# Designs tried in a protein design chat: VHH binders against q9vxt7. Part 6

Target 1, 187 residues: q9vxt7
Amino acid sequence: MPRPVLLIHGGAGDISDSRIAGKFAGIKQALRSAWGLLSPDNGSGGGSALDAVEAAVRSMELDENFNAGYGSCLNTSGQVELEASLMEGRDLRAGCITLLRDVMHPITVARRLMEKQRHTFLGGAAAQELALATGSERLQPGALVTEGARLTLKEFEDQVAQGKDPFFARTELTDDKPVPKTDPSGE

## First folded at step 23 (VHH)

Design GG1
Fold by OpenDDE, fold request of step 24:
Structure GG1 (fold): chain B 187 residues (1-187), chain A 127 residues (1-127)
Amino acid sequence: as target 1 above (187 residues)
Amino acid sequence: QVQLQESGGGLVQPGGSLRLSCAASGFTFSSYWMHWVRQAPGKGLEVVSDISGSGGSTTYADSVKGRFTISRDNAKNTLYLQMNSLKPEDTAVYYCARDKIEYTSGDFWAAYDFDYRGPGTQVTVSS
């Protein structure tokens, strides 16, 4: 058995210096949440790559330091439209979800789609139906909307109203004061 | 050849303390992230703590925050784990592990790629 490797990218964007540390911490948390499931030394047997990557993304979906799941960027109507995708190399399977609403873990829904092996890509009402039928809980409307996301949208709207660039928007906004940039790796 | 060797494990009562050490050789120690990982009976490997090459950055599992402290002495090629306020659930074999990945400054990514680890040291917390 080859030794496992787990790699996580926390995304890119106009990230303020004050948010760098929190974002990196979130990446590390995702790694930790996933590694135990991936480890071949697990008392229950060999680890699962699928379990690991799902766990990692689930962790990130809960963390406002990332603009997915809780704290997702909003559409122009102020709504969260969730997306997630999962791919498996062993059997060349994939599952993709788009326009999902009010579900905490879109990645889990994507996995369920992949494992069902009927569709590769599902969106909107159909994705919603799959999520609920397979055990996802429907959250209250707006439960995934954060104040940061609202402010980001407002900033964009104001920018457009001022006749500025309508194609660029900051996706990660914070009220924290900027701090000197540090190496997130600690090197 | 890369070598890692843990020491300092043993039997301790709840609330007690232990200090683990890991002696490293065969590579440029200061260039690598180092990790403490543990395996409890019937459970998978848990990453307990991480430390950057320079020691300037450290991270901890939620289960050990405030109780454990990771550190390193690059001049001595040694990694440490100070464990205070030990609990029965801390019982495990503890390993030091090297991360193969060399992190790039400013990137928002990280990996666990433990290409080398020691034979481990047993830590038992029991009344």
Scores: ipSAE 0.610, ipTM 0.819, lowest interface PAE 0.5, mean pLDDT 89
Fold by OpenDDE, fold request of step 24:
Structure GG1 (fold): chain B 187 residues (1-187), chain A 127 residues (1-127)
Amino acid sequence: as target 1 above (187 residues)
Amino acid sequence: QVQLQESGGGLVQPGGSLRLSCAASGFTFSSYWMHWVRQAPGKGLEVVSDISGSGGSTTYADSVKGRFTISRDNAKNTLYLQMNSLKPEDTAVYYCARDKIEYTSGDFWAAYDFDYRGPGTQVTVSS
């Protein structure tokens, strides 16, 4: 068996210094989650790379240090529209979800899409239907919205109101919550 | 050639403490993230703790946070793991591992690519 390698990128942009530590902690947590499934001899016969990457992203989707899943960037209406994509190189499959709402783990929905091998890209109502039909829980409206996300949107709006170029607006602000959520499924 | 050698393991009672060491040679020690990983009986390899090349950044598994402390002495090419408040579930073979790729703070990415690992040291926590 080849030696496994896990790489996680936690995002790019104008990230404040106060958020750096949390992001790195979150990245490491995601790595650990993924590694737990990828490592052999864990009593389950070993996990796949696909399981590992899904677990990693699920971990990140729960961590508000990342602006996806819980704590996602908001649209102009103050709503979370989720995106996720997954691909694997063995059989050259891919799945992509967009405009998904009120689901904790869009990456899992993307995987389900990929595995169905019917479509590679699904959005909106169709993505929602897939998510729910395949076992995803519908969250309460606003469940994925954080104060940090609201503040981010507000800052964007303020920038626009001031006539500044919104291209440079920050997409991640601190919510002053010290401990990110963890995904037990990655263990 | 790259070499890693763990030491300091042993038998301790619950609540006890151990300090593991890892002697490194054959590479520029300070240029690499180092890790402690462990394997308990019947379980897979778990990443316990990470430390950056400079020692300025450290991370821990949730299972050991508040109890374990990773550190390094780059002048001595040595990695350490202070383990306090040990529990039976900490029983495992502990390995020091090198991360193949160095990354700096601010890059917002990290990897687990353990290209080298020592033979390990046994830690047993039992009454």
Scores: ipSAE 0.639, ipTM 0.832, lowest interface PAE 0.5, mean pLDDT 89
Fold by ESMFold2, last read:
Structure GG1 (fold): chain B 187 residues (1-187), chain A 127 residues (1-127)
Amino acid sequence: as target 1 above (187 residues)
Amino acid sequence: QVQLQESGGGLVQPGGSLRLSCAASGFTFSSYWMHWVRQAPGKGLEVVSDISGSGGSTTYADSVKGRFTISRDNAKNTLYLQMNSLKPEDTAVYYCARDKIEYTSGDFWAAYDFDYRGPGTQVTVSS
């Protein structure tokens, strides 16, 4: 088997010193969780890179240090709305999911969409139906919300109440977008 | 030109301890993340532990957390792995590896792209 390489980019932007160690530890954990799926004893030649990418993103979706899944940013109603996408290089298939709620691993739903080969992009109620039909658990409302995400929304609302530019205020405060980059094709 | 040489392997009983060393030369050792990687018989490579160039950041595979400790001495260009409470499942060839891609300021990315490793040292844990 070809020598494997796995690279993860955890996002860009100005991050406080107190957050850097947690984010970097999370990237390393994602690398380790995915690395074993590239090993020869995996037994599956056709899907090993895609399996590794999914595993890496699932690790980040569980990690509150990333704006993905658990602890991702909140909409103005205080709710988590989820997005994920992935693409493979062999056949150039892709799956994109948006406006998904109460599912721990949107990246896995995106993969299932890609594997159905009927649509590339799915959102809202149709994405919810796909998630449940393909085995995703519907979480209790609020299960993906963290104290950090609530504080970030509070700060945003306070800045808006002071008349500050909502776009500029959000840019300076956090980059809490929930969509991770895929490793085989991404930079 | 780049040279990595592991030592300190051997036969040890379950519950025992062993300390691995890796002598590095031919590159600026303190500028690179270093790793311990192992290969059990008939298995692929497992990344056991990682350490930053300064030694200030370390991470561990779940299978060894709490039992193994990675460290480095940048003055001696040497990487170490202290292995305690050894189990038969730890039996493997252990390799010291250098990462090709370095962490850079302003980006949050890392990679496993091991461009150099040593010949390895055998660790056998049996009664």
Scores: ipSAE 0.358, ipTM 0.657, lowest interface PAE 2.2, mean pLDDT 80
Fold by ESMFold2, last read:
Structure GG1 (fold): chain B 187 residues (1-187), chain A 127 residues (1-127)
Amino acid sequence: as target 1 above (187 residues)
Amino acid sequence: QVQLQESGGGLVQPGGSLRLSCAASGFTFSSYWMHWVRQAPGKGLEVVSDISGSGGSTTYADSVKGRFTISRDNAKNTLYLQMNSLKPEDTAVYYCARDKIEYTSGDFWAAYDFDYRGPGTQVTVSS
């Protein structure tokens, strides 16, 4: 029987050396939480891969080391805006969610969208209605905001107030090799 | 020819201890992440613990953290799992597995691709 493989890339961007260990530990936790769902005891195979991917991303959405769910980046109003997407290879089904708020697991909402097969992409009020109607809990405002995310927003606001553009700050420094930015929720 | 052979399983009472060993041959043992994976009766596979090639990085499933300790002796090509405070829920066949994919604890990614595992050793925790 074919052996299952699970690989998780935690998204990279510029990462300080002090944060690498926490991110790696989070990736390993996501692997462990999902691996057993690739069990051959399901007999169908395809459903277990979707279960494993969802479980891995749910683990990362609870982990403040990742820009997904709890502790994700804030918009300029200090709020968390959630996105997630997934796709399966057999039939190329996909579900994409954007501008979701106050839901712990946007990846699960994206899967629900894919399984309804009415739309591939939903955002805003429509995504919010789907999440709540299909069983997601509405979190209290601010429940997904962390101190680290607030500090990052403050640094961004300080740079803008000084007339700097954080998007171009790297062109004014020594050139380094770019680090690709990837995140399961932003695929 | 890659070979992995577990040993050290058996019947033990709740609260007891066992130490599993996995003898490895046919490859550069110190270059690979190694894992303990278990299968409880009627259940799927669960990755219990991981250890880097050097032994410098270890991780554990929440269900065993604080009770189990993974280690390796690269001079003897042997992987170990010390299992303390055993519970009936720990009853399973335990497998030693090699990860095909090489990475370091400093990378922004990791993977499970177990290309070799042993035949397993039975651990039974019962009064």
Scores: ipSAE 0.577, ipTM 0.822, lowest interface PAE 1.2, mean pLDDT 83
Fold by OpenDDE, look of step 23:
Structure GG1 (fold): chain B 187 residues (1-187), chain A 127 residues (1-127)
Amino acid sequence: as target 1 above (187 residues)
Amino acid sequence: QVQLQESGGGLVQPGGSLRLSCAASGFTFSSYWMHWVRQAPGKGLEVVSDISGSGGSTTYADSVKGRFTISRDNAKNTLYLQMNSLKPEDTAVYYCARDKIEYTSGDFWAAYDFDYRGPGTQVTVSS
């Protein structure tokens, strides 16, 4: 069996130095979670590449160091609209979810869609229905909104109010917690 | 060529301590995340700990948090793992491994692709 390779990208943008360490830590946590499922020699009937990828993204969806799932960027109404997509290369399958609300793990919903093979892309009410019908828990409204996300939206609104072009608005803010600058290779 | 060599393993009683070392050569040591990984009998490879190029960032498996400390000396091209409060469950062959990705810019890439690792050192925790 070929050696598995696991790669994660933790996002891009104007990310403050204070958040870099947390992002790398989160990426490593996601890798660690996924790796356990990929280990071919664990003798315990290991998971698939899909299982590993889903696990990695689920980890990231819980971590506010990433603006997916918990801590997602807000729409202009201050709401989280979740997106996730999954692709499987062997059989060229894909599942895409958009405008999902109040669900912790959109990636899982995307996988469920992919496995059903009826649609490749669902959004809004249809995505919501799929999520709930297939076992996702409906969270309380606003459960996925973080203070950081609110501040980001506020910054955007302020820029607009000032007549600035918000096209390249930041999606992440600087943390108030002072964190010393560390190694750029993971700092 | 890239070379990694672990040392410091041995037999220790529960509650004891060991310090593992990994000598690295053949690449720019400080440009790579380094990892300690272990494999227990009948189990898969577990990633124990990670450390950034400068040593400023470290991560640990939940099973070793508070007990193990990863560090590095870039001047000596050496990776360390201080293991305290050892448990029988820590029994395994321990390997130092290089991250395949050499850091070059502010990209937030990371991988578990251990293309290079040492021959390993045996750690046995037993009464």
Scores: ipSAE 0.396, ipTM 0.719, lowest interface PAE 1.0, mean pLDDT 88
Fold by OpenDDE, last read:
Structure GG1 (fold): chain B 187 residues (1-187), chain A 127 residues (1-127)
Amino acid sequence: as target 1 above (187 residues)
Amino acid sequence: QVQLQESGGGLVQPGGSLRLSCAASGFTFSSYWMHWVRQAPGKGLEVVSDISGSGGSTTYADSVKGRFTISRDNAKNTLYLQMNSLKPEDTAVYYCARDKIEYTSGDFWAAYDFDYRGPGTQVTVSS
């Protein structure tokens, strides 16, 4: 078997120096969470690349430093709408979820979608149904909303109210002075 | 040729300490993230600790945090792992591993790509 390689990108955009340490720690945590699943011989009987990447993303979804699940950016209504996607290269499959709410691990739902091989992309009520029907726990409303996310939205709203270009609004609240975004993809 | 050689393993009692060393050669040591990984009997490979090329950034598995300290001497091309408060569950073969991908501590990405590792050194923690 070829040597496994695990690579994680923790996001892009306007990331202040004060957030670097937390993001780095989170990346390493995700790497460690996933690495054990790549081992050909372990107590659990081994894993797969899919297992590993899912585990990594699940770790990141729990970490507010990545705003990928818990602590996600809020929509204008102050709500979390989750997205996740997964691809595998052997059989060229993909699963994508959008507008998922109150579920801790959208990536798992995306994987389930991929494995069903019925749809590549599912959103909204249909995604919600898939999540719940396949064993995802429905969280209490607002469970994924953090104070940081609320303040970020507040800042965004204030900037809009002032007639400023919201494109440059931060998606992550920091103690540092805001710097305009240069990457439209955000964090 | 890239070479890594671990040393310093042995038998210790619970609560004891060991200091592992890894001698590196055949590459620009300071340019690479280095790692300590271990494999316990019947278990998979666990990444114990990471250190950046400059030594400015370090990370630890939760299982060893507060007990182990990774360091490096780039002038000597040597990686170290100070292991304190050792536990029976720390029993494993410990390997020094190089990360093939070069990156800085300021990057928002990281990888585990252990293209080279030493033959390992046995650490046994037992009463």
Scores: ipSAE 0.647, ipTM 0.836, lowest interface PAE 0.5, mean pLDDT 89

